# VHH binders against Protein SUPPRESSOR OF NIM1 1 (SON1), part 44

Target 1, 370 residues: Protein SUPPRESSOR OF NIM1 1 (SON1), of Arabidopsis thaliana (Mouse-ear cress) (q8ll17)
Amino acid sequence: MALPWELEEDILSRLPPISLVRFRTVSKHWNSLFNDKTFINNHLSRSRPEFIILTNSKIYSVDIIDHNNIDPTIRLHEIPTYDIHSRGTDLNRTIINTCDEFLFYNYRYWDNMTALWNPWLRQVRWIEYANQEFCVFGLGYDNSRPEKVYKILGHLFCHGKVLRDQKVVIYECASDSLRFIDRPEDDDWPITETAKRSNVSLNGNLYWFGCSNYENDEYYIRIFDFSTEDFKPFCLLPCQMSHSTDELVLAVYKGDRFSLLKQCSVTREIGVWVTKERISNDNGNGGEGVEWLKLMTLSKPNLPKLFGTVSYFIYGKTLYMCNGDDETALACIYIVREDVCKKFQIGSGNINCRHCVYTPNLLSLPLFIG
Short names: E, the ipSAE of ESMFold2; O, the ipSAE of OpenDDE; V2, 0.75 times the mean of E and O plus 0.25 times the DockQ between their complexes.

## First folded at step 25 (VHH; framework vhh_brivekimig_d4)

Design i1 (from j5 with L59F; at its last look DockQ between E and O 0.35; V2 from the best seeds 0.00; counts 0 for: pae E 7.7 > 2)
Fold by OpenDDE, look of step 25:
Structure i1 (fold): chain B 370 residues (1-370), chain A 122 residues (1-122)
Amino acid sequence: as target 1 above (370 residues)
Amino acid sequence: EVQLVESGGGVVQPGGSLRLSCAASGFTFSSYDMSWVRQAPGKGPEWVSSISRSGDRTFYADSVKGRFTISRDNSKNTLYLQMNSLRPEDTALYYCAKETYYDEYGLHFDYSSQGTLVTVSS
């Protein structure tokens, strides 16, 4: 007996994009379904975050299965590299992050290129700009229009000058143009490599940590709005730094919220906060109105140090982290609950990698980015 | 493996000239901006000059501007530094450096452990 169509759709909506893409060739009906906006959105809503790991030679997706299990299954999928790794394998020059539903890839200083990527649909759009001294901070888009207008925020590197003195520029993909924009003097976004690698993209905007007062260890989330092309404070953090060496990590939570990790450098305790409400354009108008909730506190002796560019997501009451091992620098996945902390080495010999969190989806890249 | 071999150093009187060369191998030379870095005795490394991949752009530290000229021959995988009007303060080990990345600590390089010694003394 054939399944009712509704049930079939429901089942299909729970399958990973890689499987669905394969099914496109099996049935024209399915192919049509997988291009349907409603289905795509439904599928996205049911998708789980994964880790994307870039090594010197390969790209992997890490899917954690059975989240309710204390010993989950970790599934590795090799992702075709397309033309990404062919253009350079120096991970020191590589940034991988997300721009909402797409991967953002940037290779710096050599062939200085940026890509927007949906690995599951095998869609890659390269953004080429002529100025090789244009150093990318992040990718976003003007969300004030019906169509997304993608832009790249960065700075024009000038030899012999400190990073703070670098001129900020916007590359507009649609017009293929570079232009200088104003930067607040108190914003140190271009200085730290960590900020470049760990900024968060949400709804076309970029978010990162800023410090308003180093003496008081007062940190803020700052925003770059690609619609208005403005830098501004976004919101206060829900916590104070106990030590100058405490670690902070910002991530997207449930697709439209923020999560924050703070690790005490002394006790290694991790506080986990999430925003109460979704982050909207209205929230970006001045940092007012963002409320944080303490989700959990993790106090295990074997918690990893959140040093460097840690990637993480929260699913349910479990914290999933990707980082190098503190001793071996090998790429590891950490699964942390209130009562459990487990470490899983990813692959063999991966001592140097870049990683980010990505939610697999069926969204097609824009036809024209630039 | 990145190999950078400097040559051309020596002893010269103030006001004299030297031309340094660097033979590069182990990487696609034409794909990287290159620099000269120097380290004087008892001092930290100092950036001297940079040249773009194509050679169309050059940059100089204020201390050497107008006196030094950086150039490259991509067909020979060679970097050059013409040093004119040398001064005692130019005395240092000079390193050929492949530019890699920048961060809060500045521009980073791959460079040799040897360098070539330039001594400017009367």
Scores: ipSAE 0.054, ipTM 0.488, lowest interface PAE 3.3, mean pLDDT 87
Fold by ESMFold2, look of step 25:
Structure i1 (fold): chain B 370 residues (1-370), chain A 122 residues (1-122)
Amino acid sequence: as target 1 above (370 residues)
Amino acid sequence: EVQLVESGGGVVQPGGSLRLSCAASGFTFSSYDMSWVRQAPGKGPEWVSSISRSGDRTFYADSVKGRFTISRDNSKNTLYLQMNSLRPEDTALYYCAKETYYDEYGLHFDYSSQGTLVTVSS
């Protein structure tokens, strides 16, 4: 008795993307199904995030094997870099982040380009801009029209000058043109190198932390809205900073919400909050429409002291973090579940690991049309 | 141990030319972008020029555009600065620097040479 197609599709939608890529050769039906937009979106909604780790010469995807196991394990999968090296770029000077469900490979200003990338489909979409010394902050899109209009937020390189003299720049992907935009006078320079590494893409917009009062540690989440091209407050934090050195990390939760991680720098206690509702394209109003739920509090004695750039995600009841060893700064994966914090060293040498969270998927890269 | 050793400084008349060299050792030179920085008497450091690791892109401060040319020879681990049409205001200690990162306070260096004095006087 053959299974109904709906049940077959349900089973396939629960499998890892690498398995589905392999299964495309099994039948024309499966190959066709794995190109179907509805199936791809359903599969993504059931997928677990992974860490992407960029060393000086290699890129790894970290697969964590820990379904309901008390002692989880990891497996490193080396991602071939030929796709992104075909333009002669240098891995040791890049930032890897995301735009929607795609890897966003942010080359430094010297390379005059950036890329969207889905390594599981072997797809790269290069975005090459003229030698205008444009420094990329992040990619987003205008959702006010029927079709997405992709834009890149950034600034011009000031060649060793202080960035405070810089103007905000928008690159129009379809027309290959740069233009300046105004910024609110009451904001500090919003586009820092730190924010370039830590901003979060959701619904075509970019989100990162701002501080309204450094004396009182009054941090908030800022949005750059690509539809209105404005920097706006998005919402206040669901928690208070106990110390100015506390670690604060924003991440996407379940593909359409936010999570917030805070670690007390003294006690190492970690709190995690998630937004109650899906984040919509109209959440440019600070704090008014965003409610948070406290998802977990972790006060284990062996939690690492987080520092610098931190990547994390939550899957099930488990917290996964990528950061440095708290003594040596070597790249490590931390898995916290059921009162246990397990540590895996990934990097070697003394070079800080660059990393991001990415959910492997079967989505084809978008076209940049205007 | 990383070492950057510059040479080629000296005294030159206005309108003259001078070529600075910076020999690098202790690291893979061809993997790093490089800069020239100068410091005039009584003033802070001033970025002059940068060159990409492959040498295919160059950048200049406005005060030197059209007069100075940065170059590199990765086979000899050497960085160069050709300075033409020199002016008295170009008088400074010139040093080469290995670039590291760029943030809201500008470009940062993790190693620099000790510097070679360039004096432009009538």
Scores: ipSAE 0.012, ipTM 0.426, lowest interface PAE 7.7, mean pLDDT 79
ESMFold2 (binder alone), look of step 25: mean pLDDT 82; pTM 0.806

Design i2 (from z1 with L59M; at its last fold request DockQ between E and O 0.29; V2 from the best seeds 0.00; counts 0 for: pae E 6.1 > 2)
Fold by OpenDDE, fold request of step 26:
Structure i2 (fold): chain B 370 residues (1-370), chain A 122 residues (1-122)
Amino acid sequence: as target 1 above (370 residues)
Amino acid sequence: EVQLVESGGGVVQPGGSLRLSCAASGFTFSSYDMSWVRQAPGKGPEWVSSISSSGDRTMYADSVKGRFTISRDNSKNTLYLQMNSLRPEDTALYYCAKETYYDEYGLHFDYSSQGTLVTVSS
């Protein structure tokens, strides 16, 4: 009995992009389906976040299978590296993050290289600019119109005894123009490498932590709006810092919300919050309108320290984290929930890596982004 | 101990030229990328130019591109900056910079303590 088409589509919508891409060669009908916007969106809605791990030599996607199982399976897929690693391998000079549904890659050394990337479709769009002073913070787009106008937020490379003299600039991809923009006068300047790697992209905007007062450990979420090209406070945090050394990590939750981790530096306990509502341009300008919900508290022994760049996502009631091991600095995946605390080392040997969370999808890159 | 000693600064008229030199010691000069940084009065440090350890690659700030040329002689442990078509806005203390380490705040450098003063005035 041939499967009804509806059932076939349903099954296909649940398969990873890597599999579907292979199926394009099997059937013209399938190929057409995989290019259909409705199917692509449905597929995306059913996709789970994964980790992308960038090492000096390899790129991995980490897929966690059987989330409801006490012993989940960690599946590593090697992503072809020639598109990215051919340009540079110094991880200190590398940013891997997301611009919504796409990976954002930046490498700065003697060449400035920025790319929008869908690894599953093996599509890469490189953004080239001539300015050698430009240091990239993040990629976003003007979301005020139907067409996405991509821009790069960054700063000019500054040398000297004082590193705080960062001039903030925007590169507009379409016009190939670099412009200075005003920055807020906050205590958390300059922009750090950690911030470059840990900012969150949502709806073309960038979000990261600001600090209004380091003495009082007053943190908030800041937004850079690429449509208005301004920095502003977005919302307050649902928690206060207990210690100056407590760690905060921000991530996207369920594609359109925020999650927040706070780890006590003393007890290692992790509080997990999520926004009640989806984040939109209409939401919570100036700290008002964003409501947080406490999702869970994790107090298992041997929780990793959320130091440096930590990538994480929440699926169900489970926290998945990627960061370096506290002792060995090796890349590890942590699976933490009330009844489970598991640690998985990624790769063999001492692997320095960059990582981010990415939701696999079948969305094609724009032909031209600049 | 890393030592960087700049020389060649002076007073020149607009449109003039100067050649700066930096004598390096205390480290394997040929193993490091080198940079020139300048600091104008009342302003913060500004990156001017960089050159790869081998000298095969160079970078310039837009403000000096086409006018300045960075070079090096690894056999002499010396960094150079040829400055042509000088402008009043080029007036600054010029420093040699050596890369040191990379951290959360980016790439750090060792600088000379004195620098060399370039004054462009009519």
Scores: ipSAE 0.729, ipTM 0.869, lowest interface PAE 0.8, mean pLDDT 90
Fold by ESMFold2, look of step 25:
Parts: sequence; structure tokens; C-alpha cells
Structure i2 (fold): chain B 370 residues (1-370), chain A 122 residues (1-122)
Amino acid sequence: as target 1 above (370 residues)
Amino acid sequence: EVQLVESGGGVVQPGGSLRLSCAASGFTFSSYDMSWVRQAPGKGPEWVSSISSSGDRTMYADSVKGRFTISRDNSKNTLYLQMNSLRPEDTALYYCAKETYYDEYGLHFDYSSQGTLVTVSS
């Protein structure tokens, strides 16, 4: 039986977050509904990802207009930044990434702080630490019990120190304390600046590429498990590198799986794989139980040569990418499917843009407990 | 062409003070973090101090904390290092450097000055 109530909820769950935020003032019923955990999660499951782009002083969200049209377009929406500038931090060199459904701002190595942010709810959770030498790599949590225990993986400021002397550090958010943990048993330093920009967050853990042999470009996906606090191989790649300069990009697919994008540096052909099943920490046993499916192969004459930081998501049968232009370094949005290959340049002049993929939502920021 | 020209070195007794200056040209000085680096005779380079592009944040090597102060004047394109309570182990060639990026190997510089000698001796 479909009552007006249930139909109302279904209709509302399909609306953009900005509309729902505005509608909170319409009635007590709507205000209560938009704070309900079941509704919020249902709405999130129906939301599509967007690109978030940071310029020198502003943050934009990129909306794709007419996704299914042969001639789709984009629209930029400026996100107010007052909340994240109120502490006097320098946005120009901030790395933007995510933790779960929240934006995660990884500030410059000199800043004694980082933040979680849901700009649609105007919520910021600042994480300030006293040790000026602590450098943030990424945020995660112990997911072995119902209450999440948030931790930050990082290291100490390393100039004037050899890499072998670098220490891996855990910041415990609830207690505001730093402690050292054992380094990985191999000689490779796992939490590089490249990995800081490219890791993905899923189920409280961080995932990024590792390399078992840099001369042979033998890559795999590694995990830092915040529950056990160790670095482990997660799985082998579903593909082989054709050339040492091929691009590999890891991303979260549909909120609970991975996708992998590989571009051949010579032909520019793009392959995309996705994991068959949802990812859990149990899949961290050296690749056992992780199956990949090849989702698409794209060969278009106008495909860009990807380089540096690449953000992408899949919606329907369309690949959406954000990457810098070869000549201008400005961020470009690419919309690619069998019948479409369009490029949109974001901004003009010498504006260097940073970017990530984020799904707008109504989830409140977590409390840190330990 | 990027140019960094420092001055203010000399000979001083232990416990004394010196102020170093570094004049910058050929780039937008206010957009870049800057550092002082020193090299003692027979030793490799040692980072001394860094200051953010706006001047709002500073960092110091443990060996100089509390004794040295880095500052900048973006209107004059000039970087400074005030060196107090000097010790014989501070004897070195001091130079300023323009930061380009930071990674797991530390700070990276694309330009540096020629250096000014500071000698601390009785």
C-alpha cells in the first residue's frame, strides 16, 4: 500500500541535497525526516558523485547537465569556504580527499591541523594537534567494533633526515596523542606524497598502489588497516602495465567497491575494471576473494593523455574524468562514452586546480571517541 | 632570472649575534616558502629554518630553536635570519633557498644564494 507519506518520502529521497536543506524550513515533518538515519542513507544511495575542484581561493562543485544527451554540459556551483578559512589556513596547497562520505582536507605539512567537512550541512570538524612536526597522510578508524575509533596515519617532518630514519605515526583523535608504530618490513616507504594525493578511503581503511619492483613497474593495491595498524598487500591488479608511463587510478565505485582505470600511454586507450563484490576488511588477505570485472574499454581519438592526479567516476555507461590539460595545466572535465567524447576546461589563465570525487549528502560528521 | 643575494655574515665571538639578509628578485617572492640552509666546513648542507610565503608560520631545526628567528618582509622582497647566542658549532656558510615542494625526502629547493660566511670564534 502506497500512502501519501511513503510516496512523499520516495519523491524527496530523489532530490538534490541542496533542495532538501532548503526544505527543512517547510514543515516539522520534513525537518524530522531529513534527520532520520534511514532516509539519509537511502538518499545517499541514490546520489551521484560530483567533482570538487579547489582553485587558489575557491571551491567548486561540478554538476553534469543532461548526462544522457549526445551534447552534455557542465555547471559549476561555488561552495562557500568561510568555515574552512576561519582558522587562517592556506587553501592554495591543501590536498582534498575524502574519508567515508566526508571531505577530508589534508593541509600543508606546516599546519598543525586537518579537517572533516560536509559543506552541504555547513559542518566542520577540526582536528588540531600540538606537535608541529606531525604530517598527516590520511584519516581512518578502527572498524572492528560498532563505535568507530578515529586515527590519523602520518609521519614526522623529515627535512634534514634520511628516509630510513622516518617514523610512522598514529594520531589518536580522542586522546590527542601521538605514538609510533612499526614500519613495514620491506625497504620501501609506503606513505609518499604521491600516495597522500591518490589513496582512497573505504570501510575506515586506506588503499593505494604499492610497487614490488619499481624497475619492472610491478604494482599492486595495498591497505593500511586502522584496526590492526599495519600495512598489507590487498590484491594484485586486474591488468598489466603495457608501458612504464601508463596511468593507473584507483577509485571507490558506488560507495562500497573499487574501480581501477588504466590508460595506455601510447594509444591512450582506457580500460576500467570494477570489483565484483563489496569490499570488506576480510578481503585484505593478499588478494584472496577479490574478483575484478572489466567494465569498459574506451578508444576515442580525442582522449587526453592522463597525467598526475586524476579523478574519475562511472555513472551508467559513461566515464567522467577530471585531469589537467597537457598544455595549460588547468583542470579539465572529460565526458566519455561510445557516442560522446567532450572536454570542458575549468577556469582560465594560470589557475592550478586540485580536485576529488565526492558524493553530496546529509550525513552529520562523526564524533571522535576512543 | 631568479636571484637570491645574501649579506650580513662575519666573525663574532661566542654568545654574540648576527643578522643575515637575503634579497630576492626574478620571481613573485610573496608566493613562495623560503629557507635558510647552512654548511659547515667539511660537512653537508643542514637545514636551519623555514618560513611560509605569508610569514605566518615558521619552523626551526632543533639545534637553533630559541636562538634564531626567521622573518620576511614581502614588501621589500627580503628574507632575514636573526642569530642570537651564537656558538662555535654555528660556524658555517649560510645561504637562503627558494622552496619548490616537500615530499618524503624533505624540502626541495630550485634556487639558492651563493652564501655568506658566519664564523663564531674566540
Scores: ipSAE 0.270, ipTM 0.643, lowest interface PAE 4.0, mean pLDDT 81
ESMFold2 (binder alone), look of step 25: mean pLDDT 81; pTM 0.800
OpenDDE, look of step 25: ipSAE 0.030; ipTM 0.437
ESMFold2, fold request of step 26: ipSAE 0.013, 0.068, 0.011; ipTM 0.454, 0.539, 0.372
ESMFold2 (binder alone), fold request of step 26: mean pLDDT 81, 81, 82; pTM 0.802, 0.801, 0.810
OpenDDE, fold request of step 26: ipSAE 0.622, 0.550; ipTM 0.823, 0.778

Design i3 (from j5 with Y101W Y105W; at its last look DockQ between E and O 0.51; V2 from the best seeds 0.00; counts 0 for: pae E 6.5 > 2)
Fold by ESMFold2, look of step 25:
Structure i3 (fold): chain B 370 residues (1-370), chain A 122 residues (1-122)
Amino acid sequence: as target 1 above (370 residues)
Amino acid sequence: EVQLVESGGGVVQPGGSLRLSCAASGFTFSSYDMSWVRQAPGKGPEWVSSISRSGDRTLYADSVKGRFTISRDNSKNTLYLQMNSLRPEDTALYYCAKETWYDEWGLHFDYSSQGTLVTVSS
């Protein structure tokens, strides 16, 4: 009559996070289960990524309804903004990105704060720093030991200063202190404003593109290693730019790998590559010999022209993208596979939407201790 | 149409003080950060100071820190720059500027076309 406990857990682990949050009030047993780390991790492993979209005044999670039928649809789920507006912050001045399974709410200069956020648990961890010249690039942690020691990579605001004189700065979250670190003398400035929007977080480190051959637009993936606090090359790309205006996008694939999307600016053809193996937690020492596999090539006649910031994920054989409309610049969701290319417009007059990919989950935010 | 009209410039001796004003119209003043920028004859523009839309945060160039004070009155759509302990190197046309966007080259501004001249000479 009653379901076996193991079957009950399996059924619950397949439900959307919003349902599990509501179910916490059903019984002490279910509430306890939804705090269990093994259950939370199993649930995360079964979850599909979603898009988070910030408009001028609201934040949405995009629920894509596509039960393998021929007519996928979307539903916007508004995320309450009280959690992030409680400090009087301005959505128009933010960059949304991630650190591991959490949203990373990166502010433009002057706001001297940043945050980790899990909107499903309504948890926000504010990181406030006294130095109003500190500009955040991204959040990471020393992953050389089990306890995570969180740090912020950034620079001082250079307003009116020569870019070559900018200094790289580490903010120590536990001690609330800033310190300078070296940059290579021969390197171009590695932490650009564009890279703030496009870097990816994996295993506590940040990854983004660098250029090693300016004549040929030879790109590679670089890493900032928060354990050793240095910039290193990570790997070469599996593809080359045909044109300087081709779009190139790095993303996390299946939570432990990378994917790479390239669109030819002339033909609009999209290629997607993924890394064959999971990215190990050895801070680039195991990244030598990274092998890429070409996952898909999409040559649909109605593919959008991608530009600016692009967010995407792959689920099954379907490519999901968020980007602006090339005529209106309004935010759009694209769902692409062999038999489908669907476009959904988000908002009717908002041209400054920001977005990222996020997998909803029940993980509690970390504490910045020691 | 965005309009920014500066006033309060003039000739002053070293060590003196001036207060610049900028009357703003054609946009919702309280929704935008504002800046002062100056340009000496024959030189490029130099950022001087910025103030947030609410007025709760300010930034200053190193060359003016401690001597200049930026402020705003959102009820009067007016931006101010109090300049104390003026030096000959402060001689320039001063423009108020409305922040528009931020990218990899930093802040971008809408400027008025005229400015107000400050001359510091013995």
Scores: ipSAE 0.014, ipTM 0.423, lowest interface PAE 6.5, mean pLDDT 79
Fold by OpenDDE, look of step 25:
Structure i3 (fold): chain B 370 residues (1-370), chain A 122 residues (1-122)
Amino acid sequence: as target 1 above (370 residues)
Amino acid sequence: EVQLVESGGGVVQPGGSLRLSCAASGFTFSSYDMSWVRQAPGKGPEWVSSISRSGDRTLYADSVKGRFTISRDNSKNTLYLQMNSLRPEDTALYYCAKETWYDEWGLHFDYSSQGTLVTVSS
């Protein structure tokens, strides 16, 4: 008996993009369905965050299956690398992050290139800058109009000068042009290397940690608004730094909120906060009034150190983290609940990796029309 | 261990020319961007020039642009700096530098402790 179409669609909406892409070649009807905006959005709403791990030779998607199980299954999918790695393989010069539904890949320095990427659709757009000294901080878009206008924020790097002296630059993807923009004097500039690797993109804007008072270790979230092209404070953190060496990590939570991890450098305890409401440009005067909720406190003797660039997502009541092992530097996935902390080594001896959290989806890359 | 050994320095008159060389060892030379840095007496280090790994891109400080030429031979693990139209203000200890990374403090280098002395004097 043929399944009702509605049931078929429902089943298909729960399959990973990698499977659906293969199904496109099997049926024209399915191909049409997978290009349908409603289906794509429905599929996205049912998708779970995954880890993307870049090694020198391979790219992996790490899918955590059966998250309600005490012993979840970790599934690794190898992603074809020629789309990305053909341009450069030095991970020390590589940044991988997200711009909402797309991966953001940047290869730095002399071979400076940026890619917007949907690995599941095998769609990649490379941006080659006329000025190779353009150092990328992050990708976003003007969200003040119906169509997204993608831009890249960075600075024009001059050798022999401190980063603070570098001029802030915007690359407009549609026009393929670079231009200087103003930077407020009171802005938390220069942007640290950690921020470059760990900034958060949400709704076209970039978010990262700033420090209002170094003496008191008072941190807050800053925003770059790509619509107005302004740097500004966004919101206060829900916690105070107990020690200068405490670690903070910001991530997107449930697609439109923030999560925050704070680890005490002494006790290694991790506090987990999430914003109560979705983050929007109009939320309380640009972030004023953002309310945080403490979701949980994790205190296990075997918790990893959140040192360096840590990627994580929260699914249900479980914290999933990707980081190097404290001793071996090998790439590991950590699964942490109140009652358990499990560590899984990823791959066969991958020491040098870049990683980010990504939600697989069927969204096509935008056309940059200038 | 990264080793960079500079040579070619000396005393020249204003308007003269020198060619500096740097022999690199202890790392994969062709995998790194390289730079020349100089330090004049009583002054801090000053970046002079950079060259990409492949040698296809070069950068120069404004003070030396048009006068200096950076080049490299990856087969010989050697970095060069051709200095023409030398000026007294070019007097400095010149260092070969392996570019490492840049952060909030700027571009970082690994360079030797010795350097080669260039003196431009009438």
Scores: ipSAE 0.021, ipTM 0.350, lowest interface PAE 5.0, mean pLDDT 85
ESMFold2 (binder alone), look of step 25: mean pLDDT 81; pTM 0.802

